# VH-VL binders against q0atu2, part 1

No score or structure here was measured in a lab: all are predicted.

Target 1, 119 residues: q0atu2; the task's number for its first letter is 1
Amino acid sequence: MLDKKARIRTSREYRNVFEKGKRLSGRFLIIYYVENALDNNRFGFITNKKIGMAVIRNRIKRQLRAIVREYQGQVKNKHDIVLVARAGIGKSSFEGMEKDYIAIMKKAGLFARNANKID
Structure headers, positions and changes below count from the first letter of each chain, unless a header shows other numbers; Kabat numbers aren't used for antibody chains.
F, E and O are the ipSAE of ESMFold2-Fast, ESMFold2 and OpenDDE, as the mean of both directions, binder to target and target to binder. V2 is 0.75 times the mean of E and O plus 0.25 times the DockQ between their complexes.
Where letters were taken out, [cut] stands.
Atom coordinates printed by the task and the answers are left out, and those that the model quotes come from them; centres of patches stay.

## First folded at step 30 (VH-VL)

Design t30
Fold by ESMFold2, last read:
Structure t30 (fold): chain C 119 residues (1-119), chain A 120 residues (1-120), chain B 111 residues (1-111)
Amino acid sequence: as target 1 above (119 residues)
Amino acid sequence: QVQLVQSGAEVKKPGASVKVSCKASGYRFISYDIDWVRQATGQGLEWMGWMYPDEGDTGYAQKFEGRVTMTRNTSISTAYMELSSLRSEDTAVYYCARDEFWSDYGMDVWGQGTTVTVSS
Amino acid sequence: QSVLTQPPSVSAAPGQKVTISCSGSRSNIGYDYVSWYQQLPGTAPKLLIYDNNERPSGIPDRFSGSKSGTSATLGITGLQTGDEADYYCGTWDDSLRAGVVFGGGTKLTVL
């Protein structure tokens, strides 16, 4: 599970990522990412109300957190990263979301590949 | 029939630009990456970058950043690669390739190649 | 001076088996899947193997792939004269220059 220190928490922190960060899209996800001044990464998750009911949005958010946790040991440090769920993500599988996350993180150059993996 | 058909051979002078087209057919154009790879005569393969047609996102190899631009027109299922500030060492065959990158398939369909010759 | 190291050439007689190695590092083969490409003289490359050991439709089962640690191997059994080609390994490297890297290529000669 992601700890409080690995979370983007305030609207100011989110705005900084959206305004200053780079954007990269996949099939089900969009990431925004920017370097931070910390020694660690922080992650944010956004599920738009147009995706579906609250229970569906909460399930997707939970699944995305699990995916991020699986690969967090491979993520290049000192980044704020916001994952935005695209319309239609509710029809995707967990495996589909996972593959999409891996693809966009590789394309963004955010995997360090010298970090320890977490199973 | 999944197919990528590229524009014809080009001869350019140093300092000029070249724009190669790659027309896709037989599949959903926006669902796959298009990668660009070049190969000088008698040499190996050199990756230039990827472009995702859905949103137009790109990622360029460091060697080509600042000189390459990859774009598309989704209405006609066509990808483009433009290389500027040409040098004689840019003489090569340029390929477009389809890449299902999110599934780790690799480059499963290739265009026929476009020969670009840079001489003065 | 390719990022992935392949032998420059290999040879074997028709009907025999050959293997082609591809040596990389933790930032590429160690963490990512390997693909293999065949390039017949004067043609575009063709995908032979993806996901380390999977064959696209239409690739005969005498072509095989494997990966161990930071290296990968292409195997070809039942060699035919039509297999004379250049063979390239490729993978994603996410170090400083994040992108696709290829081996330098291996020329297969069937004698």
Scores: ipSAE 0.069, ipTM 0.741, lowest interface PAE 4.4, mean pLDDT 87
Fold by OpenDDE, look of step 30:
Structure t30 (fold): chain C 119 residues (1-119), chain A 120 residues (1-120), chain B 111 residues (1-111)
Amino acid sequence: as target 1 above (119 residues)
Amino acid sequence: QVQLVQSGAEVKKPGASVKVSCKASGYRFISYDIDWVRQATGQGLEWMGWMYPDEGDTGYAQKFEGRVTMTRNTSISTAYMELSSLRSEDTAVYYCARDEFWSDYGMDVWGQGTTVTVSS
Amino acid sequence: QSVLTQPPSVSAAPGQKVTISCSGSRSNIGYDYVSWYQQLPGTAPKLLIYDNNERPSGIPDRFSGSKSGTSATLGITGLQTGDEADYYCGTWDDSLRAGVVFGGGTKLTVL
């Protein structure tokens, strides 16, 4: 799992990102991102109740956390980043989610252009 | 100042449709769900559904499925609720309310309500 | 008829304490956080309590919430005449037809 310091934890922190952050939409994910005053990135994960029952939401959340953790070292520093799962994410594969994450993070300028899946 | 301002009172005949507007201000419109709740005179609150302005996704209460349509215009931060095939029992005050979709904060901002009267 | 069950009415004298119960099931109160709403006569509902026991800004600490199992309780201490209103509990029901559910409402009369 992500370190405690690398996680957005409070409603206030989430609200700040949603109110002031930039927004980009991918196929399965929407990301909100804003610079923070810290020396590290923080990640938040939103699996809305609308995407399915708790067991589905929890599965998606675990998958997204795994993806973020894998590429954490390639993300530009000093950002709060919230991943919002889109409605269709429940039908996607893990590889599909990963591909979408990489694409959207590159588009946001938060991810190196040469970043690819690590085999 | 965070506000939701709804359209004015409506009087409709049975079988007609009504479309209520809810204009948001003072916050980032696409970052919060809009819920619709109605209340008949002397009765309790009845949840109708949710709309996520960013995507336009909706979820309706089973009772209103097929008869209610929730939409939005993000350029003017306005949500809409249309109810068709109106019946006398649809006479009520209709509220829009803001809800954080990422938390359990509840409906923290309410519109002033729109009275819809259905009578022959 | 309401998914959540509240007493239809409660009453007390100014300065006293009242409690309003909200009874649900495992799929709603047992699953998610409870919110409470105050509705003064002729006005729109107002969020009073969220996340079972949290108060929004501007809500005095005379108002409190608690949750245990499939039931929730709203507490009001130091009752004031201005507290006379209808109170509703609400939460998310995670069933096949998921959505927000409300209690039937409780009318609070200040004697």
Scores: ipSAE 0.509, ipTM 0.875, lowest interface PAE 0.9, mean pLDDT 92
Fold by ESMFold2, last read:
Structure t30 (fold): chain C 119 residues (1-119), chain A 120 residues (1-120), chain B 111 residues (1-111)
Amino acid sequence: as target 1 above (119 residues)
Amino acid sequence: QVQLVQSGAEVKKPGASVKVSCKASGYRFISYDIDWVRQATGQGLEWMGWMYPDEGDTGYAQKFEGRVTMTRNTSISTAYMELSSLRSEDTAVYYCARDEFWSDYGMDVWGQGTTVTVSS
Amino acid sequence: QSVLTQPPSVSAAPGQKVTISCSGSRSNIGYDYVSWYQQLPGTAPKLLIYDNNERPSGIPDRFSGSKSGTSATLGITGLQTGDEADYYCGTWDDSLRAGVVFGGGTKLTVL
C-alpha cells in the first residue's frame, strides 16, 4: 500500500500532471510525469469508467498500485507520476502490465542510477 | 481561454455521411477526452461516444456502433465525428465536449454545436 | 424514454427556491457521480454542478446539488429570470450498455 504522502489525491494535482507533464505510451499504459516541489514522489492511477465495468476497473487499479509499490524505491524522487490505463488493459496479465510499466519508466529516465534494492 | 470550435452547418440526404470537426485551443488537447453529444430539436441530450486523443482510443454508445467513427488530428488539435447512413432521425445539433476523465467533472467545455439536417 | 427521470417542468417566481429531481438506478446514480447541465435557449449546455455537489468556477452558490441513493437533486435559490433554461442531470451508467446517460430535461419557467 502506498504511503498517504505518496498519492496524488486532488483533481488539481492530477490536472497539473496532465497539463504540464511529459508522457510516454506503452502497450497497456500511458505514463504522465512532472517534477514536483516536494522531497518525495507521488503516484496517481486513472482507470476511468471508459475502460470497462467497475469490478474490472477496481482490479486493474489494485494491480497497478501493487506494481508501483514494488518498484517505488527505485524511482527518482520529486516527481508526480500518473498511470493511465489504456483501453484493452483488462485483457492483460499482471506480468504484462508490470513489464509495460518497467519499460516506460526506463524510457522516461525515471529509475534512479544505481538504485538500491528495496529491503 | 479554453475553447472548442466546431465546423459549420450541414444539409445531407438520407444515406449520406457527415463529418463534423471540433478544434480545441487553450489546453493540452491530447490530455482530455472529447465526447460527442447530439440534441434533436425540442429534445434532450443524447451521448454518442468518447475519444481519447493521445492514442485515439474510442468508445461508442451502442445505438451508434457501426455508424459512427470518432478520430482526431493531434497536429492541429482537432477532433472529428463522422456519422454514416444518415436518416431523417439524425437531424440534430451535434456537440463536442471536453471530458476531464481523471476527475468527476463531467463535460466541462462544450463546442457551439453543429446543426446537421437530413432531408429527402 | 430517458434512463434518468426528471420532471418535465418546474416553475416559480423570482426570489423563490426550486428543486429539480433526477431519479435513476444502482447502475448509474447509485454508482457514479452526478453532473448537472444548464442549457439557456439557443445555446450549448453548460456544466453547472459536478461530483454530485461541487460548482465550477463562476457558478454562484445559490446553485446546489445533492445525491441520495439512486436519486439526485438540483437546488436553485434566489431564483432569477435569467435562470429560465432547460436543466439536465447526467452520469455514467455502468450496466451492459455502459455509457453516459442524461435525464430527459426539466424546463424551468420563471414567472
Scores: ipSAE 0.145, ipTM 0.747, lowest interface PAE 5.1, mean pLDDT 87
Fold by ESMFold2, last read:
Structure t30 (fold): chain C 119 residues (1-119), chain A 120 residues (1-120), chain B 111 residues (1-111)
Amino acid sequence: as target 1 above (119 residues)
Amino acid sequence: QVQLVQSGAEVKKPGASVKVSCKASGYRFISYDIDWVRQATGQGLEWMGWMYPDEGDTGYAQKFEGRVTMTRNTSISTAYMELSSLRSEDTAVYYCARDEFWSDYGMDVWGQGTTVTVSS
Amino acid sequence: QSVLTQPPSVSAAPGQKVTISCSGSRSNIGYDYVSWYQQLPGTAPKLLIYDNNERPSGIPDRFSGSKSGTSATLGITGLQTGDEADYYCGTWDDSLRAGVVFGGGTKLTVL
């Protein structure tokens, strides 16, 4: 899974991103992101109560973590990035979530120049 | 200073509607849920629903489905709860509360409450 | 009446310890985190404990929380007259129409 250093864990860390970060909305997810003072990126995943029951939330969280892991090497460093699942995400496929993630990350300018290899 | 300030007390007749406002300050309004909770005199807390100011999404407790509408105006950082077809048992203090939906922080900031009295 | 069961009242003398229980089920306390709220007479509730056992800034460490299985416990040591209040446990219930559930409340009397 994602390295311990690459995770947003505390309420304080999440609050900083939500209070100060930029926001972009996609079809199935929203990202909040802010520059951090580290050498690396950190990712957070929110599958809150409004998207469904715990089993659904945990499935979606697992799928989003897998997507982020696949593309994390292409993300510009020094950012805290939180992915928030939108209510309609339960009807999406893994491929649909992946396409949405790629599109929103490109729009945010968070992929490095080599990101033009990603659809 | 994080603060939620609610509109004043209301007196209504059965069958009417009430709309309570909740103005937020001291934090980024769109980044936190607003929950609505009510409490009849001498009774416990009753959760009514949540509203996500960013998208305007809502989820209502089953008991209130069809009678409650939760909205917001992000330009003035204000949440609203409207309850229709009022009955005497809807007499209560109504609270708005900030909810950190990304953690189990709970409802960490509460409004002062709005008393709604339903009487003929 | 309440999905979460609390004793209706507890009492103790100043300086003593008191424990307030909250009993639920797998769909709430068993899976999700528990918060505790203090409500002083005539005031709005105040968050006292979150994430089962964490305290917000400004809450003294004589307030403690714990969770085991489908039950949670609020502990108060060094009881003071200012602690006289109603105490509520709350959590997310993951059943059919998921939502927040509260215990029925416990009135703490400081004698």
Scores: ipSAE 0.067, ipTM 0.709, lowest interface PAE 6.4, mean pLDDT 86
Fold by OpenDDE, last read:
Structure t30 (fold): chain C 119 residues (1-119), chain A 120 residues (1-120), chain B 111 residues (1-111)
Amino acid sequence: as target 1 above (119 residues)
Amino acid sequence: QVQLVQSGAEVKKPGASVKVSCKASGYRFISYDIDWVRQATGQGLEWMGWMYPDEGDTGYAQKFEGRVTMTRNTSISTAYMELSSLRSEDTAVYYCARDEFWSDYGMDVWGQGTTVTVSS
Amino acid sequence: QSVLTQPPSVSAAPGQKVTISCSGSRSNIGYDYVSWYQQLPGTAPKLLIYDNNERPSGIPDRFSGSKSGTSATLGITGLQTGDEADYYCGTWDDSLRAGVVFGGGTKLTVL
């Protein structure tokens, strides 16, 4: 998965993003993002009770981590980004989640201009 | 200062509905869940459900499904809990509480409570 | 009746230590973090412990929490008269009937 340094880990870090970050919603994801003072991006993943039981939440989290990892190199630096899974994400395919992630990240201006889906 | 301020006491007849409000201030309203918990006189805490103000998503305790509706008005940072088909057993103090959905911090801010009395 | 089981009451003299147990199951305490709430007479509950053993700002270190398996424990040292209250454990039960569950509450009397 993501390197330790690329992960939001503490409640304080999450709180900062949720309190001060910008928000954009996609079909399956809501992202909160804020600039950080680091040389790298950090990602957080929220798959809470609204999307189902632990088995479902864990599956979704693994899929989101895989997506984020795949496109990590295309994300503009110095951002803390939290992905919040929407309730309907459990009914989505992996490709659907990926498409939504790409769309929302582009809308947020967090991808490089030449960022494209990785085949 | 972070606080939740609830509406005043209610007296209702059996079969009626009650709608309690919970106004939030001092924090980003859409970033925290609102839980509702009630407590009958001399009894313990009973969880009723959660509401996520950002999307309006809810989850209700099975006991209250079909009778409870949790809503919000984000423009005024206010959450609402409506309970219908009231019965005497619904007499209790009803609390709203803020809950982080990204951590296990628990219900860290509570409203002052709203007394709802159901009697003939 | 409550999903989590607490002793109905505990008592001790000022300055002493008390412990309040909270017993659950694999789907709740065994699954998620435990919070403890203090409710002084006639007041709303107050978060006392979260994440099993963390204290919010303003909570003195006389209060402690621990968790092992499907059980949690609240510890109070240096008992004060102002500690007389009801204490509730709470956590998330991740089952088909998922939701927050509380203990039945423990009334702490300071003798």
Scores: ipSAE 0.545, ipTM 0.883, lowest interface PAE 0.8, mean pLDDT 92

Design t30
Fold by OpenDDE, last read:
Structure t30 (fold): chain C 119 residues (1-119), chain A 120 residues (1-120), chain B 111 residues (1-111)
Amino acid sequence: as target 1 above (119 residues)
Amino acid sequence: QVQLVQSGAEVKKPGASVKVSCKASGYRFISYDIDWVRQATGQGLEWMGWMYPDEGDTGYAQKFEGRVTMTRNTSISTAYMELSSLRSEDTAVYYCARDEFWSDYGMDVWGQGTTVTVSS
Amino acid sequence: QSVLTQPPSVSAAPGQKVTISCSGSRSNIGYDYVSWYQQLPGTAPKLLIYDNNERPSGIPDRFSGSKSGTSATLGITGLQTGDEADYYCGTWDDSLRAGVVFGGGTKLTVL
């Protein structure tokens, strides 16, 4: 799991990202991202009731956390980033989600210049 | 100020369709769900479904599946609810309401309601 | 008829306390957070309580909510004449046909 300081936790924090952040849509993910005033990144995950039963939502959330954790060291600092699972994500493989995450984060320009796991 | 403003009252014949609009202002339209709830005279609240403006995704109550269509125009921050094959029992006040799709805040902002009357 | 069960009516004198119950099942109240809505006569519903016991801005602390098991309760202390309204509980039902469910509503009369 991500370090607790690297997690968006409060509704206010989420609301700030959704209200003020930039939005990009991938195949399976939508990301909202905004600069923060901290010395670290924070990640949030939305797997709402719309994408399926709790067992599905929990699986997807675990997979997304694993992906984010794997690449977090290569993400530019001082950002709040929320991942919103799209409706079709339940039918996606882990590799598909990972590929989508990488693609959307690249498009957002959120990876550091020396990132090496994304090639 | 966060507001939802709905279209005016409608009078329809049985078998017709009605389309109610709900214009949002004062917040980022695509970041919140729009729920539709109706209330017949002297009756309780009945949930009809949700619409996620960002993608246009919807979820309808089983009772209305096949007869209700929820859409949106993001350029004007407006949600729509169309109900077809109208019956007398569809006579009610129809509300749109905002809720956060990422939290459990409930429906925190409501439109003023639209009266739909179905009669021959 | 409603998925959630509320008493049809409650009444009390000004200054008194009233409670409104909301009974559900494991798939709804037992699963998700409960919201309460106040509907004054001739007006749209207003969010009164969310997340079982949280108050939106502008809602006085004499309104309270609680949940235990598959039941929720709305409490109103220091009852005022302006509190006369219909009150509805609502929550998400996590089933194959998932969606929001409401109680049948409770009419509160201030004597």
Scores: ipSAE 0.541, ipTM 0.883, lowest interface PAE 0.8, mean pLDDT 92

